# Designs tried in a protein design chat: VH-VL binders against p42126. Part 38

Target 1, 258 residues: p42126
Amino acid sequence: QRVLVEPDAGAGVAVMKFKNPPVNSLSLEFLTELVISLEKLENDKSFRGVILTSDRPGVFSAGLDLTEMCGRSPAHYAGYWKAVQELWLRLYQSNLVLVSAINGACPAGGCLVALTCDYRILADNPRYCIGLNETQLGIIAPFWLKDTLENTIGHRAAERALQLGLLFPPAEALQVGIVDQVVPEEQVQSTALSAIAQWMAIPDHARQLTKAMMRKATASRLVTQRDADVQNFVSFISKDSIQKSLQMYLERLKEEKG
Short names: E, the ipSAE of ESMFold2; O, the ipSAE of OpenDDE; V2, 0.75 times the mean of E and O plus 0.25 times the DockQ between their complexes.

## First folded at step 18 (VH-VL; framework fv_bebtelovimab)

Design w1 (at its last look DockQ between E and O 0.80; V2 from the best seeds 0.00; counts 0 for: pae E 2.5 > 2)
Fold by ESMFold2, look of step 18:
Structure w1 (fold): chain C 258 residues (1-258), chain A 123 residues (1-123), chain B 109 residues (1-109)
Amino acid sequence: as target 1 above (258 residues)
Amino acid sequence: QITLKESGPTLVKPTQTLTLTCTFSGFSLSTTGVGVGWLRQPPGKALEWLALIYWNDDKRYSPSLKSRLTISKDTSKNQVVLKMTNIDPVDTATYYCAHRGYKYGFWPYFDYWGQGTLVTVSS
Amino acid sequence: QSALTQPASVSGSPGQSITISCTGTSSDVGYYDYVSWYQQHPGKAPKLMIFEVKDRPSGISNRFSGSKSGNTASLTISGLQAEDEADYYCSSYTSSTYVFGGGTKLTVL
């Protein structure tokens, strides 16, 4: 229910819509459903590509679910981070062509998901920004997410964006290369279909092997350090100052919603 | 307290369709990430995985047996059903259903098993 | 069809340590950490002993430990006890499928 899959097996494409109210936060349940749904599509010969998009108005994904990171046991934090790593590894190394149809705001963990894709299309709406703004929240992006951004927009742009916690509006996102296209909001879906068809015109075997070659080093750094990365996250998120900051943000969000 | 129990015929004839039912308690198949799998073990031989059904009705099948297997669920009865077509004497085995847990995300392990039911295919 | 290779049998005396190997490929055991071990006493259903290569479910003795090197996973049982005598199966999950080893009969002398 949190992930709506609309298949078009004749075209070899599925549209995976994020439906996790209110803002597609990456809750443990949502992460789990995403991985299981992606796995099904990856192992179905009739699909060669997936378009990731949102069923929620105005937001692609607001990122990591703060309720999973606050007031929980260390075991819960470890399990949650393993789930985040699992989604990233599965998306980043997928044998499917992945296209992000970013029809809403895409900060932090939403950008994490988008950066795993082969191609990113952002709606031309001034309220829709994309970026890894963790440092503005006092949180450090994990090394594998830093690597992913660096591979996408280059070292200097990534260095500046991460340190400042930048969120890019559509024109700036296109200029720095964090997205590949910016189109009117009503054209995002049709543009994603056109883009994925172009990628699928490449023979699967050659495309998949090339993607694996280009991404192997980055993926392997996480795979070989997975337990240590989990322990680093648990240690960091368990700090009293971080927990207090998260509690403050959660209280403010609840007051704004009623 | 999670429990699972297999039921179905103990003797079947070649070419028939085998229908096995797993009745469970102590968990909900509506919980995200939870699944129930079917496995079998021929007498004196190793375990073999057959199929898995998730809470959201997503299904997985052993590649070598996929054309013969159908898995389904009835959440109102706490049941999962496996059908296996065109039964052959080689399919004689103890059949198990097992819980696949939702434990901190993607957790692909069978943590609770039924006692199993022996199905004998006449020669 | 088992795709994972285990020795057919292993034996040890009470108090000793025993290791059971489980060899797969670079695409299963050697790639993901979705390795598990199951214990099966005669006439009983399998019981999960180890998941994710080395983790234990609640209630499983720390005498059972797991590890992996390359394409080979290992189950080590220290301080052997009579009740450890059973069949042991490894399993690997990848690409929507489960693969099991052929099983190892552990005899406690």
Scores: ipSAE 0.594, ipTM 0.843, lowest interface PAE 2.5, mean pLDDT 91
Fold by OpenDDE, look of step 18:
Structure w1 (fold): chain C 258 residues (1-258), chain A 123 residues (1-123), chain B 109 residues (1-109)
Amino acid sequence: as target 1 above (258 residues)
Amino acid sequence: QITLKESGPTLVKPTQTLTLTCTFSGFSLSTTGVGVGWLRQPPGKALEWLALIYWNDDKRYSPSLKSRLTISKDTSKNQVVLKMTNIDPVDTATYYCAHRGYKYGFWPYFDYWGQGTLVTVSS
Amino acid sequence: QSALTQPASVSGSPGQSITISCTGTSSDVGYYDYVSWYQQHPGKAPKLMIFEVKDRPSGISNRFSGSKSGNTASLTISGLQAEDEADYYCSSYTSSTYVFGGGTKLTVL
């Protein structure tokens, strides 16, 4: 299993732990497990909140699986992107309280997951950076992800962060507002439990409706343009220049691991 | 190439437990995202979903029939078993097992079906 | 867990186009695009014809198309052929539950 779910029905909270070695990349299989696991929790009245975290400290999620976007067929690219859209939609519109306990590096797709949550706690480790660094790979963030970041840290900050592909260390992450708390690594989980309790103290109906009101516009834009967004992604990712760039990056990663 | 086949008793007495087995080929329940579901159709009536089991042994049941249903799998034998307790004449139906494939991270559709087996409940 | 609403029957002549409606609620058909259509000939198992409101599985004729507006999904069959005579069921998925319509009998005159 790539997703470990640790339920505490008494507390009304479940902890979803990412366990997709080596770096919790969002492979198609991992995406599938995440959505199915989340749906199960959403339909269990015993749960009102979910904490997302990595089973292994060091990496929360390295983001999208580049191997899913390189050297594959257009049909594969389309399917993969639809899966990414689905995960985002499910997380972003979840009626559950979602809290990210970020106990590791959180770039790109990892940050995507974190940004969908209601609250984000980052371990105070200089090695743990969070942000959307797509542009560093020659890739642009989709409009719905851009909007998500913009809704979190504001337009100006998002504009700078996206263009430069910034990854924020804990202190800067807190300052720019991409995370809500920075705490010692050993306190991340306990802080998440405390935080989620605060959110769950709010009447569910009122909270959920407010959340929907705040997020409906962004979510609806993707839903209405879902196919177009997929086509744009496929067209973009299929470009020779982009494929070459991705290939080079993958090779570089292999060298660094070796 | 994907095929499913239902097997089990075609005649069951009231109050007994119905056990149906789905034997399939062309796919594996070890594949992430894949599931096998059971559905039924009373003669001349609409389709009804009963249960679903995923590759990771996660299970889903119809809310109205949950208390009576148990679904299980044997991945090594490519079999899924459905048990329904306290059978009643109203449960007379053609029972289908179906493949739930995976696409796009989440794909809740049954793309391949068995031919079905008619189960009659009578004293 | 109420059933989706379909017309009991529809009919058309060869070559014509017919549409079958499937009406749900804002919590199912109106909420998700998890709408599918199944064709069932007498004595046969259902066959998936449409998924995700409008997508066709491989091998399904382009004469079959789907759409959705509000809480109502529609299946359109163009260029009606004798072989299209069958029962058609719509389905929606929500809250880990599958719901089906009552079915529509299509007669080709």
Scores: ipSAE 0.680, ipTM 0.873, lowest interface PAE 1.1, mean pLDDT 94
ESMFold2 (binder alone), look of step 18: mean pLDDT 92; pTM 0.940

Design w2 (at its last look DockQ between E and O 0.01; V2 from the best seeds 0.00; counts 0 for: pae O 8.0 > 2, placed apart)
Fold by ESMFold2, look of step 18:
Structure w2 (fold): chain C 258 residues (1-258), chain A 123 residues (1-123), chain B 109 residues (1-109)
Amino acid sequence: as target 1 above (258 residues)
Amino acid sequence: QITLKESGPTLVKPTQTLTLTCTFSGFSLSTTGVGVGWLRQPPGKALEWLALIYWNDDKRYSPSLKSRLTISKDTSKNQVVLKMTNIDPVDTATYYCAHRGYKYGFWPYFDYWGQGTLVTVSS
Amino acid sequence: QSALTQPASVSGSPGQSITISCTGTSSDVGYYDYVSWYQQHPGKAPKLMIFEVKDRPSGISNRFSGSKSGNTASLTISGLQAEDEADYYCSSYTGSTYVFGGGTKLTVL
């Protein structure tokens, strides 16, 4: 099981823990389990909010799973990117209050997940950075992820962060606004519980409609361009130079584990 | 090749519990994302979704019928079972089981169906 | 369960194009793109013809196409053939449940 759900129905909250060894890479199976687990909680009226966190030491999520993006068919790349889009849309538009308890490193696709949440809490550990570092890897963040970052930290900060592929350590993450709180590592979970309670104090209907209104434009840009976004990804990832780069990185990962 | 077949009683009395079995081949209910659903169609009427069970034993039920329905699976036997309690003549219908799954992620559609089994409820 | 609204029947001659509508609400057809169409011949199980509004499963003729505008989905059958005579059902997955239309009987004249 790659997603552990610890319910507290009496409090109206569930903790969704990422358990996809070794580093919570967003594999196709993990993406699928995340959507189905989120759907189960959305269908249960006893839950009003979810805390997203990691069961893996030192990492929230390392991002997209490179094994899904290397040495596969164009049809596989299309299906994989649709699954990434699906997770983002379902999280971003969820009626549940979402709080990320970021208890480890959160680069790239991990930051994608965190940016969908209503509130982000990062552990105060200099090894735990958050950001969209795709450009340092020769990869361009999709427009809807650029939009999400811009909505969170503003145009100027997002423009600089994306071009340089910045990863923010805790103090800088708080300063730029990519996270809302930085706390000692042992306080991350209790802080997340306190934060989610503040959101849940607001009447559900008004809170949910307000969130939908605020997020409509950004979500609609992807929904209306979804097929084109998939084809852009497939075209990019299929390039020989990109495939060679991914293969070299995967070989390095195998040597580290060996 | 994915195939499904419904089995169970064809004639039941009101108040009894209806038990239907879906026996399938060509896929495993251990595969991440895969599910089996139950639907019904009263004679001359529209399709109605009843229940769904996922590979990980997560279950979904039609809101109007949830108090009467239980879905379960036996992955080793390639079977899914639907029980519906307190049967009434309005429950007369053809019952179908159907495969839900697409290997590339979340895919909420029924792509393979059984032939259906007619269940008649009488006095 | 709430039904999606479909015309009770539609007819056309061989070679013509026909369109079947499926009207729901902003909570189903108008919310997600989880819209599908099923064909059902008499005495037979339904067959998936269209998923995700407009996509066809392998083996489905490109004479079948789908679209959506607002709360209304449409199935279009071009080059109508005798074998197309059947009942057609639309369905919307709402993120929690499946909702089906009342069905449309297509008669090929």
Scores: ipSAE 0.607, ipTM 0.837, lowest interface PAE 2.3, mean pLDDT 91
Fold by OpenDDE, look of step 18:
Structure w2 (fold): chain C 258 residues (1-258), chain A 123 residues (1-123), chain B 109 residues (1-109)
Amino acid sequence: as target 1 above (258 residues)
Amino acid sequence: QITLKESGPTLVKPTQTLTLTCTFSGFSLSTTGVGVGWLRQPPGKALEWLALIYWNDDKRYSPSLKSRLTISKDTSKNQVVLKMTNIDPVDTATYYCAHRGYKYGFWPYFDYWGQGTLVTVSS
Amino acid sequence: QSALTQPASVSGSPGQSITISCTGTSSDVGYYDYVSWYQQHPGKAPKLMIFEVKDRPSGISNRFSGSKSGNTASLTISGLQAEDEADYYCSSYTGSTYVFGGGTKLTVL
């Protein structure tokens, strides 16, 4: 079980805890479980809100699983990216109130997950940075992720952050607006519960429609260009130079791990 | 059409150096992504990969045989040469050179093979 | 690098379907989809039949199919024909080396 769901039907809230060691990488299986778990909660009318957090403090999610993008078939790459798209679409367009209780590092794909939420709380730990650092790795964020960040922190801030591939520590994260609150680590969960209660106090109908209205443009762009986006990803990741680089990196990791 | 052909001595004495040449046509080792590998197969036994050389002169060797193997290429002659030192009767095998193509990106498969040459190591 | 494990032999009658397994480790078959299958008739060079676990080179019959689960790859030959009688070798690229199975002799009864 890579996703632990702790329901509180009485409160109308469920806590989804990431439990995909070692660093909650977004493997295909993990992606699938996240989507399934979310779908189940969405179909249960007893729930109105979900808190996303890591079962293990220190790392929220390290992002995409490199092993899914190296040494696989083009078909696998396509499937993997489709799964990433699906997770984003499901999270970003969820009728549930989603709150991220970020109790660990949150780069790249981790930040992707956090950005889909309605509200983000980050633990005040200098080791916990959040951001999209794709450019530092020589890659570009997909347009739908770029839009997500832009919708969160504004065009100018997003433009700078993406080009430089910035990872924000808590203080800067709060300042730029990528997170909504920074609190002591021991208060992250309780703050999330308080926050989600505030959101759930709003009539669902009005809230959901407003959310849909705000996010429809970005979501629709991906839906419309879903196949093209997959093709672009596959073409890029399948490049011999990229594969070799990833391969070497993974091999080094294996050696270091022993 | 891609073709490969192995050439070299068919009989070698122990401790000597085996030199095999692969002459190929239908492709060039100047083409990005292309490689030529050497494999061997003892009589009645399984295939074993020995070495690989890429278009950019990058080389790979079997870990167990690395100290004995040297692979090189002459792109202008469409030839790849494999040298194996300190040959032993256990090295008796059919030796193949094979084309490692470039398809769908990184493509580490041998899609074309030579007919193979049997090398017998005997005193 | 340890060899991949294949059954020594399999047999089938014409028209039947047979499967050859290839078991590796989490460092080869289980890690990469760089699994390939080669057919070798007596006295002939190996022929690439399957690459990338399940893909067929042009000209290879669709009777040949491949799959992988965990550390085990499988070659399935459907509609078995006399000409399919041969040795079959699985291979995996490990990111730095090539490993081969011990080979499977397929007999068509």
Scores: ipSAE 0.013, ipTM 0.521, lowest interface PAE 8.0, mean pLDDT 93
ESMFold2 (binder alone), look of step 18: mean pLDDT 92; pTM 0.937

Design w3 (at its last look DockQ between E and O 0.86; V2 from the best seeds 0.00; counts 0 for: pae E 2.6 > 2)
Fold by OpenDDE, look of step 18:
Structure w3 (fold): chain C 258 residues (1-258), chain A 123 residues (1-123), chain B 109 residues (1-109)
Amino acid sequence: as target 1 above (258 residues)
Amino acid sequence: QITLKESGPTLVKPTQTLTLTCTFSGFSLSTTGVGVGWLRQPPGKALEWLALIYWNDDKRYSPSLKSRLTISKDTSKNQVVLKMTNIDPVDTATYYCAHRGYKYGFWPYFDYWGQGTLVTVSS
Amino acid sequence: QSALTQPASVSGSPGQSITISCTGTSSDVGYYDYVSWYQQHPGKAPKLMIFEVKDRPSGISNRFSGSKSGNTASLTISGLQAEDEADYYCSSYTKSTYVFGGGTKLTVL
């Protein structure tokens, strides 16, 4: 199992733990399990909130699986991106209260997941950075992800962060507003439970409608342009220069790991 | 190459428990994203979804029939079993098991079907 | 969880194009693109013809096409052939539940 779900029906909360070694990359299989797990919780009236966290401290999620975007067919790229879109749409529009208990590094696609949540708690560890660093790899963030970040930290801050591909350590992450709390690592889970309780104290209908109102524009833009976005991604990722860059990066990673 | 076949009693008495077995080949229920579902169709009527079981043993049931249904799998035997309690003549139908495929993530469609087995409920 | 609405029957002559509508709500057909169509000949199991509103499985004729507008999905069969005579069911997936239409009987005149 790549996703561990620990339910507490009495509390109305479930903890979804990422367990996709080595770094919780968003592979197709992992994406699939996440969506299926989330959907199950959404359809169970016993649950009103979900905490997202890594089963293993150190890495929340390293982001998209580069092996899914390198050396594959255009059809594979299209399918993979649609899966990414689906995860984002489902998380971003979830009627559940979602809280990220970020107990590890949270770059790129990891940050994507975190940004979909209603509330983010980051462990106070200088090694745990959060942000969208796609540009450092020559990759452009999709417009819906850009909008998500912009909605979180504001236009100016998002513009700078995306162009420079910034990864924020805890102190800066809190300052820029990409996370809501920074706490000692051993307090991340308990803080998340406390936070989610606060959100669940709000009447569900009012909360959910407000959330929908706040997020509808961004979500709708993707839905209406879903195919075009997929095509743009495929066209971009299929470029020889991009493929070469990704291949070189993957090779470097292998060397460092070996 | 994917095939499914339903087996079980074709005649059941009211109030009894119906047990149907789906035996399949050409795929594994250990593959991420894959599932096997049960559907039924009363004579001359529309299709109705009953239950679904995923590779990870996650289960989904029709809301209206949930209390009467139990789905289970034996991956090693390539079998899925559906049990329906408190059978009634209204449950007379052709019962199908179907493959819920995996295609680039979430793919909630039944792409391969068994031939179905007609179950008649009568005293 | 009400069934999706389909016309009871449609008919066409060989070579013609026909369209079958499937109307749901904003909570199912109008919410997700998880719309599929199944063909069923008498005494046979259903066959997946369209998924994701408009995509065809491998081996399905390009005469079959799908679309969606609002809460209504449509199946179009062009160049109608005698073998197309069958029952057609639309389906939508939402909230871990499958819902089907009442079915449409297509007669080839």
Scores: ipSAE 0.847, ipTM 0.924, lowest interface PAE 0.6, mean pLDDT 95
Fold by ESMFold2, look of step 18:
Structure w3 (fold): chain C 258 residues (1-258), chain A 123 residues (1-123), chain B 109 residues (1-109)
Amino acid sequence: as target 1 above (258 residues)
Amino acid sequence: QITLKESGPTLVKPTQTLTLTCTFSGFSLSTTGVGVGWLRQPPGKALEWLALIYWNDDKRYSPSLKSRLTISKDTSKNQVVLKMTNIDPVDTATYYCAHRGYKYGFWPYFDYWGQGTLVTVSS
Amino acid sequence: QSALTQPASVSGSPGQSITISCTGTSSDVGYYDYVSWYQQHPGKAPKLMIFEVKDRPSGISNRFSGSKSGNTASLTISGLQAEDEADYYCSSYTKSTYVFGGGTKLTVL
């Protein structure tokens, strides 16, 4: 299982731990397990909130799985990107209170997941950075992820962060507002429980409708343009120069075992 | 080539427990995301979904029938079993099992179906 | 499970286009794009014709097309042929459940 769910139905919460070794890359199988697990919790009346965290030391999620993006057919790239969009839409529009307990590095697609949550807690460790660093790799974040970051930290901060591909260490992450709280690593889980309890103290109906209203514009832009966004990704990732770069990077990773 | 075949009794009496077996080939229930569902169709009436079981043993049930249904699998035998308790004449129907494929991270559609088996509840 | 509303029957002549409607609510058809259409000939198992509102499985003719507006999904069959005579069911997935329409009998005149 790549997703470990530890329920606490008496408290109305579950802890969803990412367990996709080595670094919780968003493989197609991991994306699938995340959506199916989230749906199970959403359909169970005993749960009102979920804490997203990692079972892998030092990393929350390293982001997109490059093996899904290299040496595959265009149909595979389309299916993969639809799966990425599906996870984002499901998390972003979830009726559950979502809190990310970011107990490790959170670049790129890891930050994508964290930005969907209602509240983000980052462990106070200078190696645990969070941000959307795709431009440093020559990759452009999709418009709906740019919108999400802009809604979180504001236009000017997001504009700078995306162009430079910034990763924020804890103090800077708190200052810019990409996370809501920074605490010692051993307090991340207890802080997440306290935060989710505060959110759940609000009547569910009013909280859920307010969240939906606030997020509607951003979510609807992707829903309306979903096919075009998939075709943009397929077109970009299929370029021979991009495929060669991905192949070289993946070969370098294999050689690091030596 | 994905195939599914339903088996079980064709005539049952009220109050009995109906046990139906879906035997399949051409796919594995150990593959992430794959599932097998059960549906039924009373004579001359619409399709009705009953239950679904995923590769990881997660289960989904029709809300109106949940108290009467149990779905299980035997991955080594390529079988999925549906049990329905307290059978009544209204349960007379053709019962189908169907493959739920693995596509796009989440793909909730039944792309391959068994031929169906008619179960008649008499008396 | 709530049924989705379909017309009981529809008819058309060979070569015509016909449309079958499937009306639900904002809690099913209007909630996600997990809408599918199944064709069922007498004595046969259902066959998936359309998924995700408008997509066709491999081997399904482009004469079959799907769309959705608000809480209503539509299946359109262009260039109607005799073999299209069958029952058609729409389905919507949401909240871990499947709901089906009552079915539409298509008669080719």
Scores: ipSAE 0.561, ipTM 0.825, lowest interface PAE 2.6, mean pLDDT 91
ESMFold2 (binder alone), look of step 18: mean pLDDT 92; pTM 0.942

